# Miniprotein binders against b1l550: the designs that were tried, part 218

Target 1, 279 residues: b1l550
Amino acid sequence: MRLPEELLERARDIHSEAPSHRIKLDRVGSFGLKVPVEFKGFLLLAEADVWVSLPEGRRGVDLSRQVEAIYELSNPPKDPFSLCREAAISLLEKLNYADSSGVSIRFDAPLQDGESLKYYGVEISSIASDEIINKIRVEILGMTACPCTAELIRAYKSSEIAATHTQRSLGILEVSTKAEHPDPDKLASIIERAMSSPLRTYTKRPDEGGLVIRSLSNARLAEDVVREMIHLFLEEFGHLPEDTHILAAVRSMESVHMHDIYAERSFSLDEIRKEISSH

## First folded at step 15 (miniprotein)

Design v58K
Fold by ESMFold2-Fast, scan of step 15:
Structure v58K (fold): chain B 279 residues (1-279), chain A 89 residues (1-89)
Amino acid sequence: as target 1 above (279 residues)
Amino acid sequence: SEFTVEAEINGVRIRIEVEVDGKEIRITVTIEKDGRRIRFMYVITSPEKLEKYLEEIKRIIRMFGVDPEEVKRLIEEARRLAEEILERL
């Protein structure tokens, strides 16, 4: 059912009225929207949040205009990075009372893995004001193997074969930059290459044995993985602006403990280059 | 080196800056309309990225009500400048 539009002539414009208290709000918007996106040949249903700042003198935000902004740009479906950047700018243009706008989009990114698929988590955002800041977070599981236990068992048995505990570890790379979003497949690749071995959705027994042997032959502490991720990141993305901020982290789900091990480092490109050059 | 393309069309001021940063090309876009200013940028590491992000810039500028033919002219000039820089790298 649709009420007559002539009623709009008599209705108050609630959103433009003064609020009960003159307090600015940082984020007001539509959260948990489902939006189709095209990602590297896949049509995915992503989850999106869109918001704007609300000035202290205005009671509410026009939520219909927020939905219009992302809907217009998502039909036909496009890559989530362009959608994120364009929607944030569109929100600011459509809602002139706002000082800033933002969009975040979350999805599981498929990766072709031989004849099967695997996946990794992606969350991106674009926040627009007098400039735009683009953020991406990639999370992917891999395998780590403990070098300390490997060395202890080798000493005990005088064995050439390293035996040690292995565990699933979550690698995390988060990048905040004034430049366009980094390619998530490259971030996922960096994380996997820093691990003792990647994980796969489907393996035959000989392939599974190979992954285990690779992991055992490439034993790494969580601290080693974080340092290697940073090294590989600088090789691939050193071209980004110097004020780009990065978080590199690993959460190792230790098979010999009831708790996890966590290692992280946050830094700007300028900061890390100066640190490395001082040694 | 830095090159700038600037235009004002129906109250919308657009500035596209193309500059060399090491082996990369940096493209910065500034749009001013109705007292609001927004600035955003791209780092071009390959010719393939150049075309992709010029098309995105074109779509963004059109959101501000700029005539499609004027947008095309601005993008073509920015492309020419970026390609001139690429020839020298």
Scores: ipSAE 0.764, ipTM 0.915, lowest interface PAE 1.0, mean pLDDT 86

Design v58M
Fold by ESMFold2-Fast, scan of step 15:
Structure v58M (fold): chain B 279 residues (1-279), chain A 89 residues (1-89)
Amino acid sequence: as target 1 above (279 residues)
Amino acid sequence: SEFTVEAEINGVRIRIEVEVDGKEIRITVTIEKDGRRIRFMYVITSPEKLEKYLEEIMRIIRMFGVDPEEVKRLIEEARRLAEEILERL
């Protein structure tokens, strides 16, 4: 039922009223919106959160304007990065009482894997105020092999390729920058190249054997993977502004333990370059 | 090289700065309207990305109620400067 429009003339504007307590809120918005996006030739269903800051003198946010902002920009579907940046700016322009706005978009990104596809996780955000800060987090599974056990077994059997335990490891790269979002496929590639081997959607026995041998011949600690991810990141994305912040992390789901191993490093480009050049 | 394109249309002040950053092009956009300022940037690592980000800049500027034809003129000037820089790298 659609109520008569005449009722709008008589209804109070609740959102513009003074609140019960004069307290600023950092994020008020619509969370868990489903939005279609176009990513590298694929139409995907993404999940979005949109928000704005709320000043201490205003009771509420016009939530319908937030939804209008993102849905207007998502029809027709566009790439999620442009959508994220444009929607954050649009929210700030449409809601003039806000000091800042933000948009976050999450989806699983397809990646070509031989004759099939595999998927990795992408979460992006854009936060707009007097500037825009863009953030991207990429998570992809790979394989690691333990060099410590490999060395022990090699000593026992004197084999060139030592047996050792292998496990899935989750690689994580998170980038926060004033520049546009980095290409997630390049971030996923960095993570995979840093691992003992990438994972596949499916393998035939000869290919599976090859991946296992590759992993065993390229055994790496979680700490080794994080350092390699940082090295590869600097080669690919060293051109970003010096105040760009990066998190590189690995969570290894150890096959011989009831618990995981975790290694991480957070840094700015300015900080890491000085550290590397000093030794 | 550093180049700046500026326009003020119906109280909206737009500044587009194009500069060389190594082998890349940095484009910085500043928009001022009704006492509010917003600044954002792009680092162009591939010439083919230039068109995509110029189109995004155009869409963003249009959100501020700027005349579409004036926005197109501004973007074309920025494109010309960026292409001139690319030819000299």
Scores: ipSAE 0.773, ipTM 0.915, lowest interface PAE 0.9, mean pLDDT 86

Design v5I
Fold by OpenDDE base, second read of step 16:
Structure v5I (fold): chain B 279 residues (1-279), chain A 89 residues (1-89)
Amino acid sequence: as target 1 above (279 residues)
Amino acid sequence: SEFTIEAEINGVRIRIEVEVDGKEIRITVTIEKDGRRIRFMYVITSPEKLEKYLEEIERIIRMFGVDPEEVKRLIEEARRLAEEILERL
């Protein structure tokens, strides 16, 4: 049922009215939208948030236009990174009272693992104002083996390969840049390579044994993982703008403790280069 | 900057700036309309990325109500100049 358009002439535009309190809002939008995206030949249903700022003199945001903006760009489905950037810009153009906009898109990215698939978590964002800042967060699980326990076991019982506890660890790379979003597969690869071993969706028994042996032979503290992530990141992405900000983190779900071990470093490319060069 | 393309079309000012940084080019696009400015950047490391991001830039500029044929001409000029740079790197 559509109301007659003639009624629109009689109805007040509530959104354009002056608010009772003249206060700017930073973000007003629709959260938890589902939008189709094309990623590496997969059609995925991603979760999206869209928002704009609201000036002090306007009561509300035209939410329908926000939703239209992202869905217009989502048909046909496209690359989620392009969608994110384009939608953020489109929001500013369509909602001319806003001085800033933002889009966030979340999905599980497929990653080939032999004949099977594994995945990593992706959250991409674009925040638009006078400039656009693109943010990507990649989260992927790996395995760590504890070097401290390995050394204790080695000291107790001489063995070439010391037993140690292994755990699932979540590696996180978050990159904020004025450039386009970095390649998420490359980010995921950095995280996996920084751990003792990757996880596998499917293993045959010989492969499982080999995976564990690799982990034990490459025992790493959570701190080691973060440092290795940073090192590998600089090798792969050192070409990004110097003001690019990075968060490298790991959350180790320790198998011998009730709690997780967490380590992180936040840095800009300029900052970390100066730090490394000082040594 | 290696080159800068500037156009003003129906009150929309567009600047495409290309800079060389080592083996990469950086494309910075600035769009100005109705007193608003939006600037965004791409780092181009391959011809494939160049094409992808030029297509994106084209779509973005069109969002501002610029005539598609004029945008296409602007993008083609940017493509030509950027390809010439990439071939030299």
Scores: ipSAE 0.808, ipTM 0.933, lowest interface PAE 0.6, mean pLDDT 92
Fold by ESMFold2-Fast, scan of step 15:
Structure v5I (fold): chain B 279 residues (1-279), chain A 89 residues (1-89)
Amino acid sequence: as target 1 above (279 residues)
Amino acid sequence: SEFTIEAEINGVRIRIEVEVDGKEIRITVTIEKDGRRIRFMYVITSPEKLEKYLEEIERIIRMFGVDPEEVKRLIEEARRLAEEILERL
């Protein structure tokens, strides 16, 4: 039931009232919104969170204006990166009491895989205040093969290709920058190239054999994969602002253990260049 | 080289900076309205990215209640300056 609008003239403006306790809140918003986005020719259903900061003297946020902001910008569907940046700015313009705004958007990105598609995870955000900080996180599965066991098996029974255990490994690249979001397909490509081999949605036996042999011939520690991801990132994205921050990580789902192996490195472009040049 | 476009339209102050950063073009936009300042940037690595981000900049500036025709004029000037820089690369 829709109540008469005349009631609004008599109702208190709760949001503008003083709160019970004068405490600033960092993020107040609408979380888990479903929004359609256009990504590289695909119409996808993404999940979005929108938020603003709330000053200590104000009781509440107008949540309906947050939802209105993102939905106005998502019709017709547009690319999630432009949507993210534009919505963050729109929130600050619409909600003048806020010191900052943020938008995050999550979706599974399709990637061409022979005659089929495979998918990788994308999470992006834009945080607006006096400036805009854009963040992207890409996660994609690949295959790694253990070089330690390979070497032990080679010592036991000499062969050009030693047997070793292989496992699925999750590669992670996260970039935070004042520039626009990096292309997620390029980030996914960096991760896959750093692995022993990529994973496929569908393989026939000869192709599957080839992937296994590729992995075994390119055995890598989680530590090796992280270092290679950083190297490849610098080759592709070295043009980003010096204060760009990157997280490179690998979680290897070890087939011979009940636990995973994890390796990571966080750095700024300025920091990593100085480190590499000092050696 | 560096070029700057400044305009004040209906109380909204807009500054667009176009500059060379190595082999890339950097476009920085600053919008000031009602005591609030927002600054954001793009690194242009191709003509396709230039067109895409100029369109985004136009949409963003329009959010601040700026006259669409004045915004279009600013974007056209920014495009001209960026193209001038591209000819030097």
Scores: ipSAE 0.785, ipTM 0.924, lowest interface PAE 0.9, mean pLDDT 87

Design v5L
Fold by ESMFold2-Fast, scan of step 15:
Structure v5L (fold): chain B 279 residues (1-279), chain A 89 residues (1-89)
Amino acid sequence: as target 1 above (279 residues)
Amino acid sequence: SEFTLEAEINGVRIRIEVEVDGKEIRITVTIEKDGRRIRFMYVITSPEKLEKYLEEIERIIRMFGVDPEEVKRLIEEARRLAEEILERL
């Protein structure tokens, strides 16, 4: 049931009233919205959060206007990166009392895997104030093989093929930049290339055997994977602004332990270049 | 800066700056309306990215209640200048 619109003429504007306590709020918005997006030819269902800052003198935010803004920008569906950036700016323009706005969008991204598809995790955000900061986090599973055990077994048995334990490892690249979001497929590719081998959605026995042999022949510590990810990132994305911040991490789900191995490094482009050039 | 385009449309001040850094082009957009200033940038690595981000810039500027035809003219001028720069890299 829809109430008569003439009632709005007599209703108090609750949002514009003074609050009970004059306290600024950092994030007030609509969270867990389902939004269609178009990603590289695929129509996907993404989940979005939208918010603005609320000044100490204002009781509330017009939440319905926030939701309408993102839905208008998502029809027809567009790429989630443009949607994220445009929605953050739109929120600031539409809600003039806000000092900042933000949008976060998360989805599983399809990646070509021979004749099939596999999926990796993507979370992006755009936070707008007097400038915009864009952030992207990509997570994808790969395989690692332990070089320490490989060497020990080779010494023990003089084996013709390296024998060692293999496990799933989660690779993580997170980038925060004043430039547009980096291409997530390139970030996923960097992670997979740094691993002992990628994982497949579908394999036949000969292909599966080849994948295992590849992993065993390319054994890498978690520390090796992180260093390789950083090296490959600099080759692909070294052109980003010098104040771009990166997190490179890997979590190895060790098959011989009841616990995981974790390695990470956070850095700015300026910081890492100075480090590498001095050594 | 290789070029700077400035426009005032319906009380909204728009500045588009292009800088060359190596083989990449950086486009910075500044929009000022009612005492609020917003600045954002793109790194252009290909002609395809240039077209995509100019279209996004046009959509963003139009959000500020400006005349769509004036925005189109501004973006077309930016495209012309950026393409000249991209061709000579």
Scores: ipSAE 0.780, ipTM 0.925, lowest interface PAE 1.0, mean pLDDT 86

Design v61F
Fold by ESMFold2-Fast, scan of step 15:
Order: C-alpha cells, then sequence, then structure tokens
Structure v61F (fold): chain B 279 residues (1-279), chain A 89 residues (1-89)
C-alpha cells in the first residue's frame, strides 16, 4: 500500500510524545538483526539485539538510530566483541534520553578440528550506563563417561579400561565482567579439557577408537566436570577483576536415562578464591 | 603505580588511567559529554592486546566527535605509558 505523501507533512512526532502511562521501560529496541562479523579470519553471519532504557515521560524509542549505531560500526565487518562494546557506547551517545543501552550478539564460532571445522555457540552482550558490563556465554558439546558403571565393570572383568555408558554433555561457561570479553576459544578449550573427551566433526575408525578409549580412561561425573571447569578457568582468567561473576554448568544427556543430569555453580572471583584458600 | 592522561576537547572530557597490579596492566577510560559519564576498562596481558584495545579506544573517542588529531595524541600518550610499564614486567 502506497500512502499519499502529503500525509507526512501532518505526521506527529509520536516517539517524543507523552505516553498513556508514565512508566519507565528497561529494554526497548530492535531484536533479531542480521549482522556480518569477522571472527578469527572467518566472515560469519551473526544475530544482534540492540536496546535502550526508555524514560517514563517519553512514548517511544528512535529505532532508526539504534539500527544505524550497529550497522555503521559493522561495515566493514569487524570483531564481534569490539562491535558489541562499541555499539553499546554508541547507542548512549546517539540516544541522549536513555539511561542505559545494551547490545547482544549471537553466532556459531568455528574451531579447528583436524582438517575440518566444528562449531560452538557464543552469545555476548555489553550493557552500558555509567560503566560497561560485558558478558559472554560459551556452550560446547563434549563426551562424558560414567565412572560408577566403569568401576562395576572393572571389578567384574579386572580390566584397566572398563566398559561404561557414554553420552554427549553440554558444557557452559558464562562470564560477566567490567573488563573486555574473555576469549571464547579459550573458554571452549576449558570446557573440552574438563570433559572425558571432546567431540569431533569427522572421524575415521582408528580416530574414533582412540576417542572412545580416551573417554573411558577419563570417566567423569557432571559434578567432576563443573569442578574441573572452575579450576581451569581460574588458571586462565584469574587476572580478571575480583567482582567478575562466572557460571559453570554441565547438562549431561544420559544415555541410560530418559532424563538429563545437570550440575552448576555460580560465583564471583573473590568468593571462589576465599573458598579454595579456606581448605 | 598509576599514570593518567587527561584532556577536555570541545566539551568532551577524557581521562585514561594506566595502572599496574602484579603482572597485568589495567587501562580505565572515562568519557564525559553533555552531563553523561561513561567508564570502561581493559586488562592488558600482552603487547598484542594493548594494540588491539588502544585501537578500540581510538574508535570510541571518534564516536564522541573528538578531533582526529587530538585522538591520535591521546592514544600515543597512553601507548607510551603502557609500553613503559610492559617493559618493566
Amino acid sequence: as target 1 above (279 residues)
Amino acid sequence: SEFTVEAEINGVRIRIEVEVDGKEIRITVTIEKDGRRIRFMYVITSPEKLEKYLEEIERIFRMFGVDPEEVKRLIEEARRLAEEILERL
């Protein structure tokens, strides 16, 4: 439908008007934007959400300025972490009525896997106000093997490498910090090293056999994986500010059950260091 | 120790603080414009990260309408201070 152009001359500025109810809104914005990003030599398609706070006296947000903020910064494509932080700051500069702004960017990150690639999930955000809080969530699948069943089979057969059930487990590391976003491939590496073995995109029979033997020789409970993830995180990222908050979690898709097993721990760097040093 | 670069350019007030704590360098940036104040920081663990985040800071200053020549001056001063500290670690 084509409207008469003369109507534009009589159009009210709806966004600047008083709202029907004087209620502040926390997040108003453009969600599900497609944005190209450059990640470690790859050109990837990411999905972005951009938002600002809306004061009680203003009816609407200038959505065109939100889209301009992220698209201007994404051409040419750049590193998604810098894009996220810069766009959040840009939104506050462009939209002076907002008390806070935020940007979230999601993509599947490539990870070298022999001669092929595998992918893990990355979601990052930056929320800007008087300061900026950066958040990153990394999710990657790995393999776990049950140590309980392994011990029963070992006792039965007197074997060093006991048969046990294996399953795919989803490892999760989420970090919220005033510092820049942590490197996602290091977070993915921590998750994979905490598992019984990593998963592969492609294996030949000899490599598959090796992966299975590795898993069986390194059987771990979901609880073991979470503790190991925390230990490895502290070794790699102990330099972050003390008020940095971390969530470490594992969801094990149990091959012998109709349900999953889940284990998690959330903590600040200050809290976990004091806890560990008390033992 | 702490090293600071400050400037006020066309109504934009900029402060860059470079601090050392142990083996890491902390760079904190504060920008104030039209009554709004924003503070953000980076933890520098390598020379490669220093270069990357100084470039990001430069782009951010440009977003606030700071003159390109003044931006280059501020970034160069911050680089000099941070590199001096990195050489001592």
Scores: ipSAE 0.744, ipTM 0.904, lowest interface PAE 1.1, mean pLDDT 86

Design v61L
Fold by ESMFold2-Fast, scan of step 15:
Structure v61L (fold): chain B 279 residues (1-279), chain A 89 residues (1-89)
Amino acid sequence: as target 1 above (279 residues)
Amino acid sequence: SEFTVEAEINGVRIRIEVEVDGKEIRITVTIEKDGRRIRFMYVITSPEKLEKYLEEIERILRMFGVDPEEVKRLIEEARRLAEEILERL
């Protein structure tokens, strides 16, 4: 049932009232919204969170205006990066009591894989205040092969092709920047190229054999993968502002252990360049 | 200046700066309205990116209540400046 509109004239404006405790809140908003997005020719279902800061003197946020803002900007569906940036700015403009606004959008991105598709995880955000900070996190699975066991088997059997254990490894690149979001396909490519080999959606037996041989011939520690990811990132994205912050990480789901191996490095572009140039 | 596009319309102050940053073009947009300032930027590496982000800037300016004709004028001025720079990179 729809109640009569004239009731709005008599109802208290609860949101504009003073709260029981004068405490600022960092994020108040609508979380878990389903929004359609257009990504590189695909129409995808994404999940979005939208929020604003709430000052200590105001009881509540106009949640309906937040939902209206993102849905208005998502019709027709547009690329999730523009949607994220535009929605954050729109929220700040529409809700003038807020000191900051934010939007996060999550989806699985299709990536061409021979004649099929594979998928990788993308999470982006834009946080607006007196400036905008854009963040992107890309996660994609690849394969790693252990160089330590490879050397042990070579010593034992003197074979040209090293036998060693292989496992799925999750590569992670996260970038926070004042510039626009980096292209997630390029971030996914960096991760895959740093691995012993990429993973495939499906393979025929000869192709599968080739993938395994590639991995075995390119055995890498999780530490090696992280360093290679950083190297490749600097080649592709070294032009970003010097205060751009990056997290590079690998979680290797070790096939010979009951536990995983994890390696990571966080850095700013300014910091890493000084480190690499120091001898 | 030759690399800056500025306008002030109904209390909304807009500044679009187009500058060379190494081999790339940096476009910085500053919007001031009702005592609030917001600044954001793009690093342009291709003509395709230029067009995409100029369209985004146009949509953002419209959200601030800037006259559509004035927005188009600002965007075309920024486009001409950026295209001149891109031809020289």
Scores: ipSAE 0.768, ipTM 0.914, lowest interface PAE 1.0, mean pLDDT 87

Design v61V
Fold by ESMFold2-Fast, scan of step 15:
Structure v61V (fold): chain B 279 residues (1-279), chain A 89 residues (1-89)
Amino acid sequence: as target 1 above (279 residues)
Amino acid sequence: SEFTVEAEINGVRIRIEVEVDGKEIRITVTIEKDGRRIRFMYVITSPEKLEKYLEEIERIVRMFGVDPEEVKRLIEEARRLAEEILERL
């Protein structure tokens, strides 16, 4: 039930035509593609966006070639980081009118949690032009406990264990680099270690009690968590190129407030080392 | 502390640079074809990473229409240089 081949010969090549207005577009592509990926022994369903730049003299992008690029490379399913980098380069090779290409891939990454699994968010991209820039964003929930209220309760009761409010906090690490994408499990680990305690998929009574005591004994402001995340990041990933750019952030869903607390710092490796060494 | 492997295969110029950067090995790949150049890099911190990224480099280079056998020779030379350096770290 395909249309006759003769129609293709007589049909206008719309994409190759001049546009109504000679304006360059930065990103034109196929968004929300479902792609299987292999991550650390798991077969996961990821969502991908693929795009290229469009020059001012060309009306449209060959979208079928974009989809072919990523699906060709995703069969059989492979490591999403390799897929991301390879697909971005493939897009430039297939679409020679483009000055740049990009691929982003999003998925929930499994992380071993005792006898079960928990999940954290991963979004990666690769943008190719004269060079490739790789970006990764990791988001994972943890727990924070307020040190200010802990001190007030301790003063009030003279308790051996300070009581304070605890809340879920979202930790965020985003890295942009000319090197390959950092290992997301290591980024997730950095975030969790910076928190008052990690969160779990499920707990038994003794484990839950231990988690709460750990959090209370390690009370931290959102500002403390961001600083600790940066410190731990430098210990693990200080070998990346000096122009590597990092965003470290925490959003604390304050249990005693109607609003959230947010703290962040963005920096390059070169910038932060000079700042730290000035002390 | 720097070594370069390069080849020109069917009009595609490929350059692989292997450098020592502190305790790590840096591999930079440059591919030139039809007036376009692209450069990308890896920081190798282990033998496992070296093997993984050499395989990725091979797949990427093959996208440019180069002879698979000549690509294998290029990658093998890069592997030899990187392994030689990694043994000394």
Scores: ipSAE 0.767, ipTM 0.917, lowest interface PAE 1.0, mean pLDDT 86

Design v62A
Fold by ESMFold2-Fast, scan of step 15:
Structure v62A (fold): chain B 279 residues (1-279), chain A 89 residues (1-89)
Amino acid sequence: as target 1 above (279 residues)
Amino acid sequence: SEFTVEAEINGVRIRIEVEVDGKEIRITVTIEKDGRRIRFMYVITSPEKLEKYLEEIERIIAMFGVDPEEVKRLIEEARRLAEEILERL
C-alpha cells in the first residue's frame, strides 16, 4: 500500500532535526548497492557503497538522494572509474551540509587469456572534500616456485631443471593518489610479471608444461615478488604525484605448509625515490 | 610552462590549470560555488586520455548548474592549451 503523498507535507523532516547527541559522524550512507558498469567492452554488475559526513547538529542523511545520485550517473552504464569520481563530487554538491563524500565500487575484472577469460579483483574509491583522493586495489593470483627447495634438490640430484614446490600466490597492489585511478589492467600485468609465472583459466598439457617450466626457471621468494612489483610499478607509474601512496603485497599459499607466507611494503613515491637514491 | 583558464558563471567560479610535469601534462580543475571549493586533477600521458578526461571535466562542471555552452567553451580552450603543450613533448 502506498500512503497518500500529501502526508509528506505534514510529516516532520526528521533528517534536518537536531540529534539526540551532538556528535559528528564520518561516514553515513548506502552500502551494498548493485550498479551496472561498462568495463573495457563488458557490462558488469558491480557493488557500490556511497556515503557522506554528517555534522554534529544534523540528525540524519538523505539516503534516498544518495541512491538517486549514483543511479542517475550509472544510466547508461559507464566506466566505473569515471562513475566513482563523478558520484563522489555529485554527492558533495547535492548534500550541502556534508564536509566530505565517498564512493567505493567493487567488481571482478575480465582479462583476455588466450581464447578464454580470467578474472582479477578490483576495488576503487573516490573521497571528495576540498580535494579528491582516488584509490585502487588490484588482486590477482599467480604462481611462485620456491628457490630454497630448488637449490637443495639441485645439490641432491644435479639436474638441469631445478625441481621445487610451486604454489598459488595472491599479488596485491593498492594505489592512493590525487590523480585519476591507474589502469587496473596495467596493475594486474605488473603483479603477474613479478610472479614466477601467471595462472591460466584453461591449458592443454603442452602449454601447462611450459608454464610449470617457466615457474621453476624463475623461482622467487615472496620478498622477491614484492620488490619486483615495486620496481615494475615505478617504471610504469613513476609519473604520478610524489605524495601518491602505494601498498605492494604478496600472500603465498605454500604447498608444503599448513600456513601462508606474507610480505608487504607501503610507501609514498617521494619516500621510495629517496630510499633508492641513498648511497 | 603553465596556462590557466578561468571563468565565473552565475556565481560558479571555475579554474582549469594546464601545466607540464616532467614528460606529462597535469590538468587541475578547481570549482567554487556557494562558499564550497573542490579541486581535482589528471595526469595526461596521451591524446586519448586528454579527450577522455576533458569529457569527464565537462560532465563534472555541468553538475554545478553551469550553462552547457559556456562549459563547452571552457573545455575547448583547455583542449587548445593542452594540445599546444602535448605537441612540444
Scores: ipSAE 0.771, ipTM 0.919, lowest interface PAE 1.0, mean pLDDT 86

